# Ledger of designs, part 14: miniprotein binders against q9bqp7

Target 1, 240 residues: q9bqp7
Amino acid sequence: VPQNWFPIFNPERSDKPNASDPSVPLKIPLQRNVIPSVTRVLQQTMTKQQVFLLERWKQRMILELGEDGFKEYTSNVFLQGKRFHEALESILSPQETLKERDENLLKSGYIESVQHILKDVSGVRALESAVQHETLNYIGLLDCVAEYQGKLCVIDWKTSEKPKPFIQSTFDNPLQVVAYMGAMNHDTNYSFQVQCGLIVVAYKDGSPAHPHFMDAELCSQYWTKWLLRLEEYTEKKKNQ

## First folded at step 3 (miniprotein)

Design G3a
Fold by ESMFold2-Fast, scan of step 3:
Structure G3a (fold): chain B 240 residues (1-240), chain A 97 residues (1-97)
Amino acid sequence: as target 1 above (240 residues)
Amino acid sequence: SPDEIVKEIEKLAEEVRKLLKEGKYDEAIRIAEKAVELAKELGDPELIAKVELLLAEAYIAAGDPRALEIIFKAKWIAEELGSPELIYLVIKVREKL
């Protein structure tokens, strides 16, 4: 799939605020349907090496923690990530919502880790919101769309434990961001243009989070790679 | 401007290497952190990973466990990009553990 036929940016949109833009961040719910999600496309098109390494990691963890221990570990990792995203959504929402939240959600190493990034985040336009690419027929649920250092970005919040390593599609994070961006730019539920991405990796011990900023040119480069993954997914589905 | 930022990163990288040779680990970390912030302004994931690996070298010299997460992330980026230079750099930095 040539990028020239399916550009990431919509030439009819602007990143400037419109009078019709809502003052409250958008939160469109994800609808279950036959259209594949970004996560599913990426999971179904992993390389043989990625699949092998993930399986080896799982078996090694089971060997060390036991079957029940591994299930508890993965549940705990999932819960910590969920709480982190809930805390960020609360922090970036109106002040009244923050006052009603559990104090424990705001007291984590991950939240401490992102404080310096949050200082540079403003103009939130979407939180935990569904996107759909109307022409390419895929969907996703993005974390956040906001201005980072004055530039409108799709922001993806990631958690990481130090020094404990983990295996995920971490190297696919830029692909997730541009897939969400391209979908939002062509989704009629949104009126603005996003041209930049930001991946923020937060640490459990409170060490300063690492922001990975993606400018328009970099987003375009990863968009081409995302289109190849989407094409591979479509080919695999046809050959079932 | 992008070319000017790259030159500044290269200058800071050389300063970090000299500070590490002199045993000035805390100062090397500060300069390396500055170089990482400049690399993030350009947004190139390969360049960011390369500069972060320099920060990892400073962390290793200082006995700081923060090096481990940088090395693991860079390994995955290197494999995804298929960059021989980055793959080699990851191996080289990991050997210093």
Scores: ipSAE 0.000, ipTM 0.086, lowest interface PAE 21.0, mean pLDDT 79

Design G3c
Fold by ESMFold2-Fast, scan of step 3:
Structure G3c (fold): chain B 240 residues (1-240), chain A 97 residues (1-97)
Amino acid sequence: as target 1 above (240 residues)
Amino acid sequence: SPDEIVKEIEKLAEEVRKLLKEGKYDEAIRIAEKAVELAKELGDPELIAKVELLLAEAYIAAGDPRAWEIIYKALKIALELGSPELIMLVEEVRFKL
C-alpha cells in the first residue's frame, strides 16, 4: 500500500488566515476513547535498541541518585515541564486569561530561556488543543500552533535539565510533531494547513533556548517514519 | 586514497577541537563541514555520523539549533547499525545540549 494514500498535508487546505478563523486560539478538549494517542503509539513501538538505551539510562541514573533520588528526579522533570507549558499557554493566551494566571508560573529560568523565541511567535491559532486524524484513527494533544518567523508551525516546547536529559524524548520528538501536524491537517475541528514544525528546547538556567525548525520536506520525511510506527502499533494490537 | 582521506578527516577533526577551545566557533563549523564532505565521499555511514556529531558539537558551542537534527539522525543511524561506540558518542554529544 503506497504511503501517498495518507499524505501529511491536506491539498484542500490553506495556511492563510480566513474570515471563519476564531479571534481566540482554539482549545479542543482531549476526549477519552479507544483511539490510541501519539505518545502511546511511540511508547509501544520502541525498537529493542531504543528500549536498551532507555533501560541503560535508567540504570545509570539509579546508580547515581538511588531509587528514591531517581523517582524524585523524574517527578521534578515532569512537574517542571507541566509548569513550563502552563506558563507558555498563559503568555500566549488573550490578555484577560493572562491576568488570571499565577505570576509565579511566569517567573522561571525556562521562561527566560525562550524569550528570544517568543519574540518571533505571533498569530497563535491553537493552544493545548486535541487533534485527531479521522482516517488513520489516532489522537494527540499539541502544545501550540502559531506563526514562527512568519511560518505557521506546530510548536512543541521541551525542557532540558543538563547534563541528564531524558533519552526517549530525543529521537521521537520530530515524530511527535509531524503526527500532530498530520492529525490537525485532517481534523474537521480545524480549517487551516500546517506545513512546518518547531521543537524548542528551553534550559533551566535561563541559557538561550535552541529552536529546531522543521521545513515541509523534513516534516514529510519524518511523516513516513511516523506512518511506519503507526502501522507497527496496529499490527501489535491485532496480535493481542 | 581512502586511507589518505581518513587521515585528512582526522587532521580536520583535531583542528575543530582546537578551534572550539579557542572560542572560534564559526571557523570550527566551517572546518567541520569540510570534514563531513570528505566523510560523505567515502560513503561509510558510521564515519559520516561520527564526523557529523563533531559538527553538532561545534553547533552546540555556537548556540546553533542545527545540532538537534544531526543528533537525531546520528542516534537513528547508531540504533540501525547497532554500533555501541556510535551510541555512546551520540549520548556524550546529547549531554552537551
Scores: ipSAE 0.000, ipTM 0.141, lowest interface PAE 16.7, mean pLDDT 78

Design G4a
Fold by ESMFold2-Fast, scan of step 3:
Structure G4a (fold): chain B 240 residues (1-240), chain A 97 residues (1-97)
Amino acid sequence: as target 1 above (240 residues)
Amino acid sequence: SPDEIVEEILKLAFEVWKLLKEGKYDEAIRIAEKAVELAKELGDPELIAKVELLLAEAYIAAGDPRAREIIEKAKKIAEELGSPYLIELVEIVRKEL
């Protein structure tokens, strides 16, 4: 699929946008429908290499923990990630200052890990907000849209038990970010343009999080790869 | 064809994991060794490293000292290819020693 037919950036939108109601971040609810989500598309189109790695990890964990232990472990990892995202939404939302914050959420190692990144985050435009690409017919729920070091970014928060200093170690995360970016740039519920991405990997032990910044050129390169994954998903769905 | 060889290797890999779960370590090693030979026929260094790490898993489960040697061979391939994915996979397997 030619990228110039479905560009990631919207030529009708400013690359230096002024959001309406900038003091209140947008939070558009995700409506469940037949349209595929970004995460579903990515999960259904994993490469043979990614499937190999995931299955090896899964079998190893099942062997070590048993089936019930593995289920408990994965449930716990999911819960920790959910709590981390809830804590970040609370920290970044000015509306939450009027509410009692859960002290336990704010004391996690993951939150300590991202403190130095949060100091460079401002001008929050959207939090836990739904996006839909009107032409390509996919949806997603992005974590955050805010300025990082003065650049408006789609920011994706990730948790990890080990250091990931390279963006390549995050695999599909760059595709997820650009998919959200392209959707938001073509979603009538939003008026601004995002051209940069940021993947922040937080660590359980509180070690400093690693920010993986994606400029406009890198986002365009990953957008091409996302379009190929979306096309692959459509073909697989058609053949089933 | 190359694609058919990859599919066969994946099938053998799933069989190895099943055998390891069942405690059939000698059979798991035999099947994993067959997967390594198949990967060598294809000549893809990345795939060779991946299946060598699978063989290392079988050796580790069996308490076979050959695990360390195979892990080092896979590590050298991963480093030569500069593959973050393979480098991470080597570390995952090494932690099981």
Scores: ipSAE 0.000, ipTM 0.154, lowest interface PAE 16.1, mean pLDDT 78

Design G4b
Fold by ESMFold2-Fast, scan of step 3:
Structure G4b (fold): chain B 240 residues (1-240), chain A 97 residues (1-97)
Amino acid sequence: as target 1 above (240 residues)
Amino acid sequence: SPDEIVYEIWKLALEVIKLLEEGKYDEAIRIAEKAVELAKELGDPELIAKVELLLAEAYIAAGDPRAREIIEKAKKIAEELGSPELIELVEFVRKLL
């Protein structure tokens, strides 16, 4: 159990829109500082099993592609993911104008894969926006906050070449989502409450994306696990 | 404790990967066999199958024919559990044959 428990939800907030809400989605810039990011915490607290599986995957890829091929592959995967996120931000922002490169990506398999999910997304409130948990001292950059099938969600867009039909296959992604949620719910730059999460795994070949919806109870369960990872990070940092 | 045994298993598994990279196949087999015995003490079928597949990989590297039996057993367990990670690991090790 976590030694210093803190609630994920803020009882003083509501998920309902009000007249004072911005007409465009919020985009708070991420400021670099010594406060750890969600991704840093997760990377520094991987279990021995996660490290083993990652190293096994790396060995497999190097065996198939060679060392130079592996570097090119991982670089390409990173660039495709970045372009996918840029395209989604453009699609979901009413004030954004698409660039020529984004138009080419809109014809890609990843964007085709996610079309059926996008039809259920509305009421966008934040895009590529920074969050900070003032009490727990961590920061993050979330992809999107919007209504999915009528429920306000922290939405995380993922690209994958392998099928991820089970939430367990998405690794630490549920922890990432709830960490952003808890930070946003207690960040003074935001006024609303988010209680649900959504991980969307898009596929390169255009096959239908897998949505992994997380209700409030599931988010609370993963929040406890996130608090444990955060405590492990803090202790590990003190010992270094 | 169970948690200490799990920690030791994955620590040994990482050592096996390092030994395989260094071409120290006989030592990799020895360490992998130790990890398998620890996994059997816990009795988790998925964990046992994952560690046994690492032993199978070491057997393949050493030219030891015992790998095939381990792969077939792990395939059956992966199908029974419906574990995507274990199914992928079985296919990876099978390709090494």
Scores: ipSAE 0.038, ipTM 0.559, lowest interface PAE 4.3, mean pLDDT 84

Design G4c
Fold by ESMFold2-Fast, scan of step 3:
Structure G4c (fold): chain B 240 residues (1-240), chain A 97 residues (1-97)
Amino acid sequence: as target 1 above (240 residues)
Amino acid sequence: SPDEIVKEIFKLAREVLKLLYEGKYDEAIRIAEKAVELAKELGDPELIAKVELLLAEAYIAAGDPRAREIIEKAKKIAEELGSPLLIEWVEMVRKDL
């Protein structure tokens, strides 16, 4: 894949703040159309072994919990994640746009888990915002773009459950981050450059979250892998 | 070959679950034993443990005392791999004894 034709970073952009930057973080709504999302591309390009293991885990969970129990379990995991993201958006929003705080949301173990990470986050530029890669033709909804320890990052917030965690692909999380980064860097709705990523894994019991920082070199390496997944998706669509 | 073995194991695992739902325990054991042999041929410890736990469930359903031995084998693999999912799966199956 010609990575030099589709670089992750945009040479016309800078990561430095400028006077034209909005004082309020951007929140571009995600438009539902035929353009594939990052999560759709990743889901449809799983290996046969990954599909087998995921389906096997699902069958096991259904056998143990029943169909309704499995649905409740997956719904609860989704709801916990949604509430965590809503709480983070509220916490990171500027004072003038901050909605009335839901005290119950802000007291979760997940929020306690990320407190030490949040103290190092500043200069928020985007929250729950849509990105589109104009030339590669994919879309996504990123969680956050902000400075972490002085470096502008695409930040992705993850939750981890201790008793029955979902089977997760370690490789797909970095791919998701760089896909959003590349899209934002080439999306006309944004004017800045992002070169770093951060994956933050928060824990339900409030134990300290684990930050996984991705520098520019690492982001470039994962970008190459993302381009291969995107190409695989495109070829599969031609054959479906 | 490995890809074909994985596909075969998946097919057998689904058949075992179907037979268990239908109360055909002896047949479920036979098919699960075949799946374990294929998983051992593939050599993936995680997959071996998962299929062994499926065999254990078939033994439990049939009242077969071999369930305890298979659960202990799967437990050792789960602990060596440090897999939270497998460790919990072992505990769930053990509670069915």
Scores: ipSAE 0.000, ipTM 0.110, lowest interface PAE 15.1, mean pLDDT 78

Design G4d
Fold by ESMFold2-Fast, scan of step 3:
Structure G4d (fold): chain B 240 residues (1-240), chain A 97 residues (1-97)
Amino acid sequence: as target 1 above (240 residues)
Amino acid sequence: SPDEIVLEIIKLAYEVEKLLKEGKYDEAIRIAEKAVELAKELGDPELIAKVELLLAEAYIAAGDPRAREIIEKAKKIAEELGSPELIEFVEWVRKEL
C-alpha cells in the first residue's frame, strides 16, 4: 500500500446530477508553479521496459528520418494532436462560432475516427480545464468531463498511428485519467464528483476510434497504481 | 548494476540499428547476440523477448532463417505475459519477413 494513500472519490461530494452544475463547460486556466504535473510524474517514473521500447523506437526513427527529420516528425505529431484537441473542444463547446472554426482541422482523419463516439457524448461539464490535488500536490490539464452513454466521465482523447484495441496498449493513459479524476474530485474549483473514465484512441486514417471505458472499480485499481508512481516520483525528487 | 545493464542493452540496440542501416549484417547479429546475453542476466522474460526480437530483425535483414524461431518464441512469451506491447512488437517484426 502507498505510504501517502488517499481516496480517489470525495465522500463529501455527490455522484448524482447537481442543479449547481454549470450550464457552460468550465475551463479553469492552468497556473504554472513548482507543483509537478501528472505527465511529468509519469515520465519520471517509467519502467525500465518502457524506457527501452521508447529509446529503441526513437533510434529507429532517427535512423530512417535523420535527426532533423525526426524533430520535424515529432513536431508534426504534436501539432496534429493539438489540432485534434482544439477541434474537439470546438465541437463540444456550446458557444462555438463559425469564424472560430478551422475547416482543415475539422476534416482530419482523427475527427472522422471519433464520430461514432461523439454521438454518445453529452452533458459537457469541463473542457481543457486545469485540476489540482490540493492535498497530494500535483496538477493537470484534463481534456473533457462529460457524460458518455449516460455516465459522467473524465474523457482523454488520444491520437495514434497504430491500433490500440486493448486498454493496456494505452500505456500510462489509465493512470493519467484517474490522476485527473482524483484531483478534480478534491479541487475546490469543482463541485461535482466523477467516478468513471474513458480513453478514446483516434486514428489518422479515419478508422473507428477505440473507446476504453473505466468503471469506478477499475478507476480505484488504477488510482492505487498512480499513488505508487507519485510516491516514487517524490522519493526520486528527494534524492536529487 | 541492473540499471547499468539496461543502459548497456539500450546502447547495443542503437548500435544494431545503425549497423543494419549500414548493411553490416554479420556485425549487427553479433552485437544483438551480446544484448540478448545481457538481457538474460537480468532474467526479465519480457525484456529478454524484446531484445530477442531485435536479434530477429538483424536475422531478417541478413536473410537468416533463424528469425522465424525467435519470433515464434517471443509470440508465446507475449501471450503468456499478456503484454499488448510485446504482442504488437512481435507482429511488427513478423511483417518484415
Scores: ipSAE 0.005, ipTM 0.317, lowest interface PAE 10.5, mean pLDDT 80

Design J0
Fold by ESMFold2-Fast, scan of step 3:
Structure J0 (fold): chain B 240 residues (1-240), chain A 98 residues (1-98)
Amino acid sequence: as target 1 above (240 residues)
Amino acid sequence: NEEEVRKLIEEAKKYIEEGDYEKAAELLIRAVKLARELGLPELLAEALKLLVKAFYKMGRYEEAAEVARELVEVAKKLGDKELEELARKLLEEIEKER
C-alpha cells in the first residue's frame, strides 16, 4: 500500500498545543472488537528471519532453564515490564497520590534507568491510551504521548536484559511506534498531530536507558514498512 | 554477584522438586541474605516466596510465618499487589496450621 494514499501525518492537524486541549492526559480505554491490534498484525506477519531468531532464542533458553524455568522467566519479565509501565504512568500523571505503593514503584532500578530521559519529557497529552485508524482498520494501546526535548512524540517504554544502543536492535518496535502514530493522527478522539517517535530501553540495574529518537523522515520510512505488514496480514485473513 | 543469587535460587528449586526441603531452605537462606546485601528486591522476593514454601513443607510454621511477613513488606516496597495478596494468603494458610 502506497504511503501517499495512506499518509502517516494528517495535513488537517497541528502539532502545536491548543488552548482547548484537555489539561489532563487522555486515557481512552481499549475496546475489544474484531479489528486487529498492532501487536497481533506484527506477530502474524513476522519475517522468516525473525521467526528463525525467535525460535533459536527460545530453544537456547529452554536448554538453559528447562521448560518450567523458561515459562517462569518469561512471566517474570512480563510482570517487571507491567510494573515499570505503571510506575511511569504514575510519575507522568499530573495528580499526586498519597498511596504507599506509588512511592515504592518510583524507587525501582528501571525508574532510576530512565531519570535522565524523564528530565527531557514534558507536556504529556496521553497515557496508556487506545488508538484506532479509521480507514486502515487497526487498533493499538500506546504508552505515552509527550514532548521529548521539545518534540511531540509517541513514546514507547521498553525493559531489556541486553543493551540496545542501536534502533535496529529494537526489532519491530519502530513499526509499533509509527503504527500508533498513524492511528492517533487519524483518530477522531484526538485533535493533535504527532510526527516523532521515541523508544526508550530501560535496564533493571539502573544503568542509563537508551533513547532511540525517530524524526519525521524516519517515521515515514517505517510507516511504509508498517503498511506492507498490514497488507500482508489482510491478505492472510482473506485466504482463510 | 546477582548471578550468584540466581544460581542459589535455581539450585534450591531443584531440591524442592526432589522433596529435599531442608537443603532447599539452606540455599534460599543464603540467597535471601545475599539479595539483601546487594539490594536486589525482586530476587529477594523470589527467594522469600520459595523459602515460605520450604519451611511450610517442613512443618516449620513459625519460620514460615516470619518469612511470609517479610514477603508482604517486600511486595509492598515493590508495588506488587498480586504478590502482596499471595503473601497475605500464604500467611493466613500458615496460621491455620499453628
Scores: ipSAE 0.000, ipTM 0.057, lowest interface PAE 28.9, mean pLDDT 78

Design J1
Fold by ESMFold2-Fast, scan of step 3:
Structure J1 (fold): chain B 240 residues (1-240), chain A 98 residues (1-98)
Amino acid sequence: as target 1 above (240 residues)
Amino acid sequence: NEEEVEKLILEAFKYIEEGDYEKAAELLIRAVKLARELGLPELLAWALYLLVNAFYKMGRYEEAAEVARELVEVAKKLGDKELEELARLLLEIIEKER
């Protein structure tokens, strides 16, 4: 357990919509500074097993594709992920002109993969929006905050070439989601409470995406693990 | 002593990233021996995997093949199908360098 524990949920906040809430989804721009991002903390504190698995994957890919082929592959994966997120932001945006202008982004197999999940998504409150935990001093850029099957969730959209039917297959993704959740719940730019998470793994061939729902109890469990990773990051930074 | 095996592997990994395969192999040979003696199959697999890569990069293909064959057997005992497949792929690549 972490030595300096802090709660993920804010007792002063509610998950219900308020009359003073914005009518359009929030999109706070990310301001890069000396404050570490969620992704930076997680990248710098990978477990020894995670480092080993990543190296095995890299070596396998290099053996199959060559060094130049591996670079091209990783570049294409990054670009596909970026386009997928842009398409989802366009789809979930309430402005019709954005959807009409970006029709070509909507043709992807990844978008076909996620259609059945999108039918259960409503009440979008934030899209591609920055969060900052002012007490714990970290920042992040979350994909989406919306109701999934009636529950307000931090939603993280992922692309994958291999099936990921179990949450254990998503590595640090649950930690990323709860880190964003805890930051948002304590960020003065937001007034509401999020208690649930959703990781959606979409597939290039259009096969149905796998949703990994995280209830409040599961989020609390991963939050404790995130606090340990954040503590480890802070100690490593101090000792450098 | 388990911590000592981990330290050897991590130090060897740094040498591999720097292209110093001879020093990496020295540390990994020691890690493999200690992991076997202490009965640490997960760390043994990690050390063997890195050692195959180090020997391969040094052009020591006979030794790389021998270590890769042990890695296949260790992966089977661990039930790690991805590692087993990777070890077999490494053997194929090593054989092509004859």
Scores: ipSAE 0.014, ipTM 0.362, lowest interface PAE 7.2, mean pLDDT 82

Design J10
Fold by ESMFold2-Fast, scan of step 3:
Structure J10 (fold): chain B 240 residues (1-240), chain A 98 residues (1-98)
Amino acid sequence: as target 1 above (240 residues)
Amino acid sequence: NEEEVRKLIEEAKKYIEEGDYEEAAYLLILAVILARELGLPELLAEALKLLVKVFIKMGRYEEAAWVAFELVLVAEKLGDKELEELARKLLEEIEKER
């Protein structure tokens, strides 16, 4: 058990919309400061198994693609992911001007992949929005907060290329989601409660995306693991 | 997607038969990642079970212990008492070698 345990859910908040909630999804910009990001914490506290996995994957990819080919591959994966997130933000925004930027939407395999998931997404509360846990002192930028099949979720959009999955951060995806959830539930810029998570893996070839739903109990379990990673990060920084 | 996980496991089994444990471990780790992402606990359990045995064959007892511990948790969620007992027994055997 973490020494500085803190609850993931805020008992004083509701997942129901209230009159003070803006009608337009929130998009709070991420401010640069010395407070660590969720991504930084996870990156600095990888287990030996995770490091072995990542290094083995890199070596295999370099062997197959060459050093320049590997750099091009990773650059393309990053660019495709960025474009995918931008397209999703535009699609889910109620503002017409943002949707006007999606001229190539139907040409993307990733967007085709996620269409059936998007049909079940509504009530968008936040898009590409910064969260900060004021007590535990970490920050993050979450993709989306919306209702999925009637349940308010922190939604994280992921891309995958078959048959060579990009493994960077994939095994920490549930931790990333609950870290954002806990931060949002205790961030004064937000007034609502999120209790569920959703990881959506979209595919380049347009095959149907896979949703990984996390109920409140599962989120609580991963939250304890996230707190241990945060504690490990804090201890490592004290020794530097 | 489920078929891709099954193919990775089957390919890994071929490498195990050939004694190529490093390649088998690589494929099984990919199978574990995909099974987790796709929410396939039965295939996840199968991949974890094989991966524990592969790490033991490689003398990688620390990694074997981590994988065996996850196998215990997966077996508990599946309600598979036989698999849970197997995983706990594997953990005990691994600890003797650490």
Scores: ipSAE 0.000, ipTM 0.232, lowest interface PAE 11.7, mean pLDDT 80

Design J11
Fold by ESMFold2-Fast, scan of step 3:
Structure J11 (fold): chain B 240 residues (1-240), chain A 98 residues (1-98)
Amino acid sequence: as target 1 above (240 residues)
Amino acid sequence: NEEEVRKLIEEAKKYIEEGDYEKAAELLIFAVWLARLLGLPELLAEALKLLVKVFIKMGRYEEAAEVAELLVYVAKILGDKELEELARKLLEEIEKER
């Protein structure tokens, strides 16, 4: 048994709703501090292969779009992703103030893409909410915790547009999901247990989104991989 | 588990046979993720090879090129010169469509 092994699931918690659960989804703000984020850990522990693929993709895009075109493209992708998440938070939140919606946000192809997935989403527990693993000392900002087809999931919304996003980012998405899950399950700001994950890839042209469901067993397997990445990050920082 | 990766690949092959490339791609992406997690380079190579062909059939040439480049890298790690040559030929085919 590795000394750095910690459980993803908290045996003291249940995933079933109880009378003390808040009716309004939690939205704990992410605070700037020294504690590393999930995305920072993943970025700092990329393999030589991942770095090679990222650099190749970047050079290919620059050749296609030019330096200024590449900057415009990456800025546009960032803004579209941000707006997509804002629209989803508005749609899924029961709060009065979050029902105010930008017409342009709601008319995007990305929102059209996820309509059939949203029909299967209910019982929202958290939206755009900060999580911290108290023992392993990392933080994150998760998109959504809700029931998908009756199962409580950490849901991560992704956008895809032409040219298609870097495939290596897609391969690390399960690690992000389980890292958020493990953090939430051990964060005193939350009282429930999450055992499943869902990665939803939405398309700019409105094509139906692809749902990638992760059951408890798969989440446990990816959790082991996440713990190894976290250990690599910790060792690298110790040697700086 | 290794057996789950094999099942995902076999299911993907059935969808390819039916011409349902979107479902095949989804299963193969999952197979790639799981094979990488479990450190199974031979099954990773098999899934990547099928995924390149599926992306080509779907006209997703940017993703096909990226997967084919990864396949070249995996083939080198395996010492599989035949697979490396196949991956390079797939990259040449993809480049013509870009």
Scores: ipSAE 0.000, ipTM 0.268, lowest interface PAE 12.7, mean pLDDT 78

Design J12
Fold by ESMFold2-Fast, scan of step 3:
Structure J12 (fold): chain B 240 residues (1-240), chain A 98 residues (1-98)
Amino acid sequence: as target 1 above (240 residues)
Amino acid sequence: NEEEVRKLIEEAKKYIEEGDYEKAALLLIIAVYLARELGLPELLAEALKLLVKVFIKMGRYERAAMVARFLVWVAKKLGDKELEELARKLLEEIEKER
């Protein structure tokens, strides 16, 4: 029987620390090219139900906030997410400065929300780093690769203004994590193996962040779903 | 949540006693970000002061210098002359090792 699905894990790689591991977390810049990104693939292959739910949410928000209010809201959500990621990179990176002007301060509960998760993070190997799957031809930018409670994970940091995460992001978050994982495991710029994922949803009100740990078996299950989305994307582009 | 910042600093002190400077540094950096977010200048100053000492113990003099400069800035904003002199003295010692 031919192997129809590409494996997520690389049997030639170890998850244990070795002399080849970077002394400073890797930060490979994302190169814009014709190869599709994980986010592009997922956006272009949303199910009809996902599209419907997202449009319903948009229309409800526009009705409540007005068009200008909706734009301000979405802009603020994006900016807070960006600043949260910048703060996390600074906290976990030995190279970042701690000094920031008042306009750049993260004035939210997100760090308070996530602090109990951060305490269990160590052995950071990559931060805001590009990954490429040369065989499957996709790229991505992962947030963090580090040990969480002793297990090496691809960690994805998410922000939510309410205790419930954004609907679209909720459905695709595990797929993003395993797509980054599979790419990193087969990317020649990296030497280690990642078998676990962690999605951390931090809350604006400072409520304790929800960690969604994904073991190797769960990652393998979501990897199969990611491969289906990637195949759908490829077929959709081939027919245009 | 001021109590959470205090807990991070106290937990960091325990790791310092145990010689686990990597863990102590992580907790103190988290405390610095929380103290800034919550507007807690006294706890911010305490976390920064401990973080400078931790980075010195770790031999990470570039990081120690950055944190010491931040501590000088905080001390000036607080009008705390004793803290400013302590931070400047730490920075002078760090610069000799660089």
Scores: ipSAE 0.154, ipTM 0.651, lowest interface PAE 6.1, mean pLDDT 83

